VHH binders against Uncharacterized protein YOR238W. Designs and how they scored, part 36

Target 1, 303 residues: Uncharacterized protein YOR238W, of Saccharomyces cerevisiae (q08634)
Amino acid sequence: MDEKVELILVPCHSIWKSSSHPSDNSVNLGQLPEYWHLAPFQYEGNDHLAFIKHGLTAIKLLLQRFDTATVIFSGSQTKKEAGAISEAQSYYFLFEKLIRYVMSNDNIDVPNFDNELRLLLKEVKNLLSSQNVNVDELFYGGSITTEEFSLDSFDNLIYSIYRFEEVNKKFPQKITIIGFAFKMPRFISCHAKAIDYPQSNITYIGIDPKPANYNQTQLSKYYDDLVQMEDKNALSLFSSDWYATKDRLLTKKRSRNPFNRTAPYAQNIFCKENGKRIEGIEDDEEYFETKIKCKMPWSSPRQ
Below, E stands for the ipSAE of ESMFold2; O stands for the ipSAE of OpenDDE; V2 stands for 0.75 times the mean of E and O plus 0.25 times the DockQ between their complexes.

## First folded at step 17 (VHH; framework vhh_7qbe_3)

Design v6 (from t6 with M31I; at its last look DockQ between E and O 0.69; V2 from the best seeds 0.00; counts 0 for: pae E 2.5 > 2, unsure alone 60.9 < 65)
Fold by ESMFold2, look of step 17:
Structure v6 (fold): chain B 303 residues (1-303), chain A 117 residues (1-117)
Amino acid sequence: as target 1 above (303 residues)
Amino acid sequence: QLQLVESGGGLVQAGGSLRLSCTASGSDYAIGWFRQGPGKEREFVAYISWSGGRTYYADSVKGRFTISRDNAKNTLYLQMNSLKSEDTAVYYCAAAEPYSDTDLDVWGKGTRVTVSS
């Protein structure tokens, strides 16, 4: 009856260890870095708390516009040591557990959550309570789902658009991306433009990592390095390889797929009929002008 | 293809010191140390930024361990002082590009450290 028009996209960045048990009988809600498969730099930033903030923010938005939005967690099986579980599926499991925890407990003060996360959790609890939310319908009724084949941020956007159509039978008219603030330019200024998604219909909500116990000088240096690494490892590369089909971006994409996943989205112009990716686009601007511009289901009409 | 090789492990008395080395075939990745003790999960030890300008340590080793890098030799070091029996583990170096849409891509094979009382 109600028409889903908005994709709320959460690009995922790690895998939550659902089987990890605290020795002190507390509950694993993702609050400790040891509950995640983290890279070394993600420990410094307490990135795991940002992951939880991203997902709770997505659920908060969904609760405010439940009839018109779908949340998609997006990320593949990227960690061999974690086994055959995707980033997206692990987020889905964590947030279902966290929401059921919130609905089952009066005291939701989790010691290792920072103050911003504690406030966000209280806001979500208030929305859940005031709206008398059916948690089974929220998680099992199609309002929250996963996209499990993305190997980079370009995939996060394009595959989630096709996943949205797969579950709702219509492409999204509006996209809200919730992720790291420092990554906003790659999504808005690179990826969305490369697939001709209208700039007026896409919004980015950024929540960055936050090192604990850093003074202002240490924080400034930390965030300056984030910007430099984002430019070096992503923005500069995507500026000359819009679709990640060649050179270093293709090599990185291949390295992120230890379980050899192949996306099932038959309508995806960036995949061959056998499900393999298109590689070796030599002139990205020509490809955009001839294959993409004004030709995508979501493209704006010409003026 | 990036390869990581650890060395420098061995047997040491409590209170003693060891220096671990990790030689990498490339230097574009952030490099850190992890360890896995008997019957325990693998845990983070230390990280040094790609540029070498920032270091970060697990609380359990802060003040006792020092991570450093020698770019001329393409080698990462972990200086371990005031060793305790709880530091007994296989130590792994690991590499990942910061925020390139991937976590950890490459692990070394590990080097064993045993701390005796």
Scores: ipSAE 0.497, ipTM 0.799, lowest interface PAE 2.5, mean pLDDT 87
Fold by OpenDDE, look of step 17:
Structure v6 (fold): chain B 303 residues (1-303), chain A 117 residues (1-117)
Amino acid sequence: as target 1 above (303 residues)
Amino acid sequence: QLQLVESGGGLVQAGGSLRLSCTASGSDYAIGWFRQGPGKEREFVAYISWSGGRTYYADSVKGRFTISRDNAKNTLYLQMNSLKSEDTAVYYCAAAEPYSDTDLDVWGKGTRVTVSS
């Protein structure tokens, strides 16, 4: 039995609309913004294409590491208007459809995909073909699965680690995260640190949004603004609230849980005596030192 | 605590104009307009970029609708010209913190726009 040791984590950022159909009866492979439940700010950067890039990159890596890796799409049921469908599930189904499309068609040129996506599709197709991969096995055999309870990036990491353990009966020895590059700092410097996961065992692959028809100056500004927004809206907050138990981050989490989901493995993390997640940690550093440091299954032994 | 209140909806004849307003507390949120027509899914209408203030529109409303903001009044506007029957919908204002692990923080209750033929 192949030893699964690597978690390939894809934090999700939206919900794909599986029932949406193009007016021209073309296939819905997530290539258009209207095929997603996008927030207003996700249109400018064509974020939906980045989402597809994230997933395809994950699958590519999986195919290259099939014996040792597991892909986990991570994201809960975050949108009331989408119904009781998780981000993770929507990603799972999208990429299943996309991979089946790739395997069933000689021409894999999808309208509205950019050159990067076209290249990724080719690479994935080549890997699938060369390895004679069974698509059913790929998706139903446990190599690709979902984490459906994450409400923020912290949850993405910690819940996916536990999901990995559920599937593989061991904790991941290494993690590859595929997401927005500007979010890398909070994953590595905040979340990994907060849960005492060795940073040296985490690889982050960043793929950012890309606005269309922007000149160099405009793009530069856009990316600068992204960094600023990340700092303001996430990095600074997680720096002062490591575990998202305080007002602002907790409120955000609650607002993204319209279907009142509870993570089954939450009881293993930051739990009160009643099994509920701890809220309002006063001193994150103290909490870390006393409850987390060298106490997690993946913690390095105290030298 | 953020609340969005839409106003300005009503009955208008095809070819007519309406101006919607959305009052929001705070300038730190990306604010946009969505709409949901009868029997249709909610769809994107317009958005003002948090980066540079650029405006974005759905293809169906380009050239006809104009989104704008008055920061002093904490109000978002949607000027709708050359209205068509297909524009009939409940229009919603939405606010979010860009890339804060929240796609949409707050929705308004919506304002109904009915375009008669």
Scores: ipSAE 0.438, ipTM 0.770, lowest interface PAE 1.3, mean pLDDT 90
ESMFold2 (binder alone), look of step 17: mean pLDDT 77; pTM 0.776

Design v7 (from t6 with S27P; at its last look DockQ between E and O 0.83; V2 from the best seeds 0.73)
Fold by ESMFold2, look of step 17:
Structure v7 (fold): chain B 303 residues (1-303), chain A 117 residues (1-117)
Amino acid sequence: as target 1 above (303 residues)
Amino acid sequence: QLQLVESGGGLVQAGGSLRLSCTASGPDYAMGWFRQGPGKEREFVAYISWSGGRTYYADSVKGRFTISRDNAKNTLYLQMNSLKSEDTAVYYCAAAEPYSDTDLDVWGKGTRVTVSS
């Protein structure tokens, strides 16, 4: 039995509507925005196609290192109108359906997928065939699982580290995060540092949204606004609230928990026993220096 | 807590016009309109960025509907022209903080638009 050492983390961003049935007898493979519970801004960016690119990239990487990696889709039950289904579970269902479709059909041209997605599908199909890995082994053999309690990007990282240990009996020696490119600084420069995860052992693969039919001026304005919004809505907030225990990050986190989920990771020092979150850390640097630095199972030894 | 108050719905003859408004209790949200027709799923109509610099429309309403905002009043508008019977729906205002980790998913109670042929 090979030893799992790498976490491939996919932070999730929406819930796929598995029950949506196309009226034209086509198959729901997540290719249309109507097949997702999207926020208003996610329509402009065709964000749903980026979600699929994130998951397919994760599966591609897994197949290239099948014996040593575990993919975790991470995200909670965040939308009341979607019912008691998590973002992570909906991704798991979608990618199983999509991969079975690809392996069962010679013609894998999915309507509304762009060329990058078509290439990714072909690469995954070729890898499954050439490496003699069937779809049951891929999805049911312990190589892909979910983390269903995360309510923000800090949770995506720390809860998935504990979930990896829960399923593999050890903490990950390296992490690859696959998400939006504009979010890379919050994961690498904020979250990983806040939990003392070694910088040499964590990498980020970024794939951004892509509006359709925008000229270069429209694209520039779109991406400039993304970076500005990322700074305003995330980076600046996490710089003064490393662990998301204060207003405004904590208030927003609570609003995304309509089904009152509590994480089962009792060993997580950022949560109280039974999954309740530690709140109101006044001095984040002091907390890091006294509780985190060189004290996590994944910390580097003191130099 | 963010609150959204819609108004402006009503009965209108095909080819007519209506203007919907939605007042938010705070500034700096990306905002949009969705609608739900009888027996149908809720569908996207239009979006405007938090600054007001970009707009985006569903194909079914492009060229007929115009989204705008007045940031001094925290108010979102939807000008609906050349209305068709297919536009009959409950129209919902929605607000979000884009890419904030927890994309706020706040909806108004909706306003009814009925287009008679």
Scores: ipSAE 0.605, ipTM 0.845, lowest interface PAE 1.9, mean pLDDT 87
Fold by OpenDDE, look of step 17:
Structure v7 (fold): chain B 303 residues (1-303), chain A 117 residues (1-117)
Amino acid sequence: as target 1 above (303 residues)
Amino acid sequence: QLQLVESGGGLVQAGGSLRLSCTASGPDYAMGWFRQGPGKEREFVAYISWSGGRTYYADSVKGRFTISRDNAKNTLYLQMNSLKSEDTAVYYCAAAEPYSDTDLDVWGKGTRVTVSS
């Protein structure tokens, strides 16, 4: 455990439906959008495939860095209609199933997977085979785990850092985040900064959704809209509300917590005397300077 | 705080048309329609972007259904033409802020559509 220094973080974006089955009795490996609890906008870009890419990429990296890395799927119980299942748990179980599938079958061609996913599966299989990895050890030995309390991207980062410490008894020295490319700015320029985690120690691997059968003009418009939405709905908000304690972001968090979960990690950061998370920080900069800067376990020493 | 209310459902003959409405739509929300038929899981029907500039449809309804929105009226629409018995379902309106770390923010209570053969 002393050797674990890298957090591989996968922010989750949906909940996989483990009980869903194809009409043809084929195996559910998340290859169809109906196997997920998706928002309307997640259908256009086949976001579910991107989710799988995120996870497989994380596992690939883990296998390449098995002695030093821990994968954490991060996401809370965000959907009432899904029941008391966290995004993170659903991801965990999906990829366990997928990895077992890969190891149990010579033909790993999954219908509806794109070429990128096929390649990732092949790579992961090769790594597993070459290293003679025990799948049980991979998933049950602590190398892959869940963070189940995050309600937004800020939480994804900070709670996963603390989850990493829970598992490995030390804070991560470096972080690799695998997610949508258009979300990179919020993670690096906002969240990392807000918690005083050195940006130089963060690597971001971006994998974006991809609409099917779009021409160049359509794709351009689609991606432009993604950027605009990211800016409007997240980046601009986090820029003015670093810790998501103000109206819009806080409201969003609350709306995504239908099962009333409380993060144990919250007690370690942004806590009132009663142990509750601070709300309504008036001046984020002041808060950072006085409460966060050079005061976190991962902070660089004050020169 | 946002509440979606569907309307326009009813009984219609096969081949007929029906127009559903969902009130309380906002310009910042991506909106869509879902449906749940008897004994079936909820399924995606149609999506419209926040600006209304992009639409996306399930294959089962392409060419027959049209999703639209009037932001001035805060209303989402689903024009359903050439209805089939298979279209019988409770139709739900959904709204979300795209990629704001929130997936589906709000669901309506649904409106029942019954297509008779």
Scores: ipSAE 0.781, ipTM 0.909, lowest interface PAE 0.7, mean pLDDT 92
ESMFold2 (binder alone), look of step 17: mean pLDDT 81; pTM 0.818

## First folded at step 18 (VHH; framework vhh_7qbe_3)

Design w1 (from v4 with V106Y; at its last look DockQ between E and O 0.81; V2 from the best seeds 0.75)
Fold by ESMFold2, look of step 18:
Structure w1 (fold): chain B 303 residues (1-303), chain A 117 residues (1-117)
Amino acid sequence: as target 1 above (303 residues)
Amino acid sequence: QLQLVESGGGLVQAGGSLRLSCTASGSDYAMGWFRQGPGKEREFVAYISWSGDRTYYADSVKGRFTISRDNAKNTLYLQMNSLKSEDTAVYYCAAAEPYSDTDLDYWGKGTRVTVSS
């Protein structure tokens, strides 16, 4: 079959509770916030619906270029209360369940999905039907897989690049990231640059959370606060700690690893021979200039 | 590392009021309350933004409970009015840095509220 060249990356943000049972005899398709391990602020934004939009958008794009792309859900076992299940694996299970449900039912109006999500479901169903791609081929045929060791957004990018090579035997020539729009600068302006990934070969599709019943003024305030929090809590930190090896980002990364996962990508320049991440890079620009720039398999040649 | 200490739980009669407090060891967190009744899963109760200017409530408590915060004291409050037996639970304080790279949740050890019928 055709050679895989594009990574469609979905950074994951929570763990779906597959064992949660609806009290009203409906099916758990991730449509209620109680079906997820959510932080308090994620309830305001209906973030769980955004997670589903990210995954369905990735599957839609995959179906439009089925022979040349691989979708990777990326995220580790980050919640002690969830047990030994990764964010990535929970997304994989949810989307398989959701797509099988949609293809087995004529009526695909899932309660609590918003209108954007309902439209996206119809688009995916139509693509599967028109292109004669069955659900087994979609999920078990190697077109969708997981990366289960990422503990932050820098890991989401670099580990998924190596995971793509692990499954396809070559590094991606093109990356499309699907995530929150307010997180785009950290991926494009920080992470991709820090690993010398060519800017012309990486794109970002942003889908933000959407609070219910907010008027336009409330929505503007909400989105302004998202951007301010992103700058305060992430973008500014990565600007001075490119590889997340310093105290604040490293401490947060360690706290997300309650199940002691160690990534299997030992040949990654950011991992020691024992699979542990390199720590304490004091001069990020010097490290980039001496170890990374024009030296990665995906680097552009010097001009 | 952030520490959260709840207080103010106790026994109250139905229709009564109680005020919970949660003291944080740091600032700049979005904060909320969750509760877990006997034999039930932990459920969301209320959320307040880090600045204190936005609040969000579960339907079961809307109009009866009020969340607030005092950023000078790093303290979160939950004023609970018109209490019902269904409000009997261990109440947990939770905090997170909104959309930080880790999305880490911090939890207190909880404070028990018992509402007598």
Scores: ipSAE 0.643, ipTM 0.859, lowest interface PAE 1.6, mean pLDDT 88
Fold by OpenDDE, look of step 18:
Structure w1 (fold): chain B 303 residues (1-303), chain A 117 residues (1-117)
Amino acid sequence: as target 1 above (303 residues)
Amino acid sequence: QLQLVESGGGLVQAGGSLRLSCTASGSDYAMGWFRQGPGKEREFVAYISWSGDRTYYADSVKGRFTISRDNAKNTLYLQMNSLKSEDTAVYYCAAAEPYSDTDLDYWGKGTRVTVSS
């Protein structure tokens, strides 16, 4: 574990229903939207398939970097109807099941998977086989773990960094984030900046949803809308509220915490001198300059 | 905080029509309908984009149901035609800010639709 230097971060976007069984007694591998707790807008783009692509890509990269990387699925218990299960845990168990399925079967064609997913599965299987890595080692050996307290993308980054440290006893020197491409700006220009993590040490792999049966015009509108929504609902907000402590972003966090969880990592970045958590930051720039800049374990020495 | 209130549910005969409404404060939400039948899991019914320019339907309701919205009135609609017994369920209105790290933010309390044979 002393050689682990890279965080492979997968921000989660839903909760996989592990207990959901197909009516035809087929295997639930997340291939259908009904196997997930999806928001209405996540159906249009078959977002669930993108989620699987995110995770498999992460695992693929891990296998290519097995000695140096740790995969962290990041996402809290965000849905009351899902029960006390975190997005991260659901991802973890899904991919464990999926990988076990792939390794146990010669035919790894999963119904409703697209060609990209099929290819990813093949690649992962080949890597596992060629490296003689068994599934138990992959999932129980510490190379894949969960961050279960994140309520937004800012949390995804900062809490996963601290989770990485918990597991590997050192902070990551580089981070690979696998998520939606349109979310890249918030991670790089907002979150990384806000926590003074060197942007040059972050790689972002974007995999976007893909609506089915859309013509070019429809697709164009769809993707334009994603960008617009990203800007309106996230990027612009984080630009003015770096740490998500102000009204709109804070409200969102609260709404996504139905089980009233408290992140142990929060105190590391928002701790007052008296040990109490800072509840609100009025001036983000001042806070950054006085509390964050060049003061984080991963900060680059700045003169 | 956004509150969603469904209305329009009731008893209807098979082949009949019903129109559900959901009042929501705000026009910037992606909205949709879900339903939960007796002994069944909650399932997706329909989605409409924040602008109303895109809609998506479950296969089971395609061609029969129409989702629409009036942003000026802050109201979401579900026109249900050619209703079947299988459509019997509590219908829920849902709203979310798309891709704002909030997958699903708001649920209504639901309105019951019963389709009799």
Scores: ipSAE 0.822, ipTM 0.924, lowest interface PAE 0.6, mean pLDDT 92
ESMFold2 (binder alone), look of step 18: mean pLDDT 82; pTM 0.830

Design w2 (from v4 with L104M; at its last read DockQ between E and O 0.85; V2 from the best seeds 0.76)
Fold by OpenDDE, last read:
Structure w2 (fold): chain B 303 residues (1-303), chain A 117 residues (1-117)
Amino acid sequence: as target 1 above (303 residues)
Amino acid sequence: QLQLVESGGGLVQAGGSLRLSCTASGSDYAMGWFRQGPGKEREFVAYISWSGDRTYYADSVKGRFTISRDNAKNTLYLQMNSLKSEDTAVYYCAAAEPYSDTDMDVWGKGTRVTVSS
């Protein structure tokens, strides 16, 4: 535990349907969109495959850094229709199943996986085999865990840092975030800054969705739209609401908490008034300067 | 709070056409249609971007259905042509903010479409 220094963070984006059974008696390994609780926009880019890539990449890195890294899947119970299951937990279950499948079968070609996923599976299998890593140890030994309270990307970062501390009894010295490439700016320029985590100690691995059978023009438009949506729906908002305590971002958070979960880590960032989370930070910069800057466990020493 | 209300469902003969509508409060949402047939799981039908410039369809409806939206009227449409018995389902509209981390899925109550052979 003393040697764990790196957080490998996977922000989750959906909930895998663990109870979904294929009609053809095949194995549900998340290879089809119907095996996920997807929003309408997540179908075009085959986002579910990107999710799997995120997780497998995380596991791959973990295996390469087994002594020093911890993988955290991060995401709360965000969908009423999915039941009281967190995104993070669903990811955990999926990858446990997937890794066990890979280790139990010689043929690891999963239908509907693309070449990138096939390669990742091979790499992961090779790493597991070469290192003689037991799957149980991998998943039950503390190297892979969940953060189940995050309602947005800010939460993903800050809550996972604290989750890391819960598990390893120290804060991470470096963070590797695996997610959509177009979301990198919010994590680095907004969230890391807002919590005074050194940006130099953060690595971002971007893996974007990929529509099938699109020509170059169509792809270009698709990716342009992603960037536009990112700016409109996230960057612009977090730029003016660093901690997601104001109306738009806060309302969004609340709407994504149908099971009324309370994040235990919020108190570490926000002062509580009357036992409630502080809402409506009027001046984010002032708040940062007075409450966050050089005051976090990972902050640089005061000059 | 965003509310979605579907309309336009009904009984139609095979080969016929029907147009569904979904009223929504707000224009910044990606929207789509889903359907759930008898004894079947809910399935994706079509998606349209917030600007309306991009659409995506399930293979089962491609070439027959057209999704569109009028942001000025805050209305989503699904033009269904060449309807088949297999298209019989309750149709739901859904809205979400793309990649806002909050992926709020708002669902309507649904409208029933019955295609008779």
Scores: ipSAE 0.838, ipTM 0.932, lowest interface PAE 0.6, mean pLDDT 92
Fold by ESMFold2, look of step 19:
Structure w2 (fold): chain B 303 residues (1-303), chain A 117 residues (1-117)
Amino acid sequence: as target 1 above (303 residues)
Amino acid sequence: QLQLVESGGGLVQAGGSLRLSCTASGSDYAMGWFRQGPGKEREFVAYISWSGDRTYYADSVKGRFTISRDNAKNTLYLQMNSLKSEDTAVYYCAAAEPYSDTDMDVWGKGTRVTVSS
């Protein structure tokens, strides 16, 4: 009678087009950028391959700790042209398809996967085979699920904590986040601290995008620019707007919600019934010290 | 709010050239071109970093198309050379803030390019 204690969180970044099929009869396993709703900059980095690496890494970890962990894909219905499908649900569909593919085929050399991804897929297949995994139980038995209301990275963390409690009836004692390495500071230094989640209980596994055919100078410039844009567009903003209640972060969040989703986590003080946070927080540090610190179900005892 | 205005589309004979422009109301965006041909899904054409020092092209246009930007004028360009009939499409300018919380997509209304054989 084991209980789930670990949240394995995969923040999602795009929507996989499950109905997209090229005329050459190849199978869509997410390997081409055209199989995703990508922003312009995501083509340079082959970001779609990083998305697959994130999800496969989460499944790999789950297979190693199946009785104690739950994987949550996290992301809302963010693209009008994709219809009423969330990033999280599209990841769930893709990884179910991919896992069933590797269980049904001896040759799993997927065209357009890079070398790192091919090795990861082979490692996952070896774990599935050695444990004689029932794929229906893996995907339909409650070990992998979705959080479909997040509109920013703060939501990814806090909504997935409440989603974990919703499905497992306990808050996670440990969190492993699998995402872009360059985003680690916003999750660990901003979000986890803002909700008083103990730093000793949270781990970040980073897998960055990988441009093809860049020399070392181009690659260094690419990653330097990526870190600068992360600081400009996210990290510095969250440093002065811990709960995303101020105009710039809130405007971005609202623009990502074309289907008007509202989160259903009634006990979550960071989300109300209509999906809106407590508004008008002017002094975030004072709010943290008086309302959050040592007051959350996952907080450490007051020292 | 960010607005994107394309111009420069038109009719051109195969083998010819055309230059598209896209004017943005702001300056801090990674920008690119997409296109949608008759009966086809929208497809990626080209991307330029917000600094202007890195470009990326779809294989179908590499060597024929050149993307550039003038940050002083907040204008994105696409120089299209050696045009083919399969380049016939509505061309869309797109912009996003790189690696914000969720990438914001902003699209222009599109400009039509028709390449006659």
Scores: ipSAE 0.660, ipTM 0.865, lowest interface PAE 1.6, mean pLDDT 88
ESMFold2, look of step 18: ipSAE 0.635; ipTM 0.854
ESMFold2 (binder alone), look of step 18: mean pLDDT 82; pTM 0.829
OpenDDE, look of step 18: ipSAE 0.827; ipTM 0.926
ESMFold2 (binder alone), look of step 19: mean pLDDT 82; pTM 0.831
OpenDDE, look of step 19: ipSAE 0.832; ipTM 0.931
ESMFold2, fold request of step 21: ipSAE 0.613, 0.653, 0.595; ipTM 0.848, 0.864, 0.840
ESMFold2 (binder alone), fold request of step 21: mean pLDDT 82, 82, 82; pTM 0.831, 0.832, 0.837
OpenDDE, fold request of step 21: ipSAE 0.773, 0.790, 0.824; ipTM 0.906, 0.913, 0.924
ESMFold2, last read: ipSAE 0.628, 0.573, 0.589; ipTM 0.858, 0.833, 0.840
ESMFold2 (binder alone), last read: mean pLDDT 82, 82, 82; pTM 0.834, 0.836, 0.834
OpenDDE, last read: ipSAE 0.809, 0.813; ipTM 0.922, 0.921

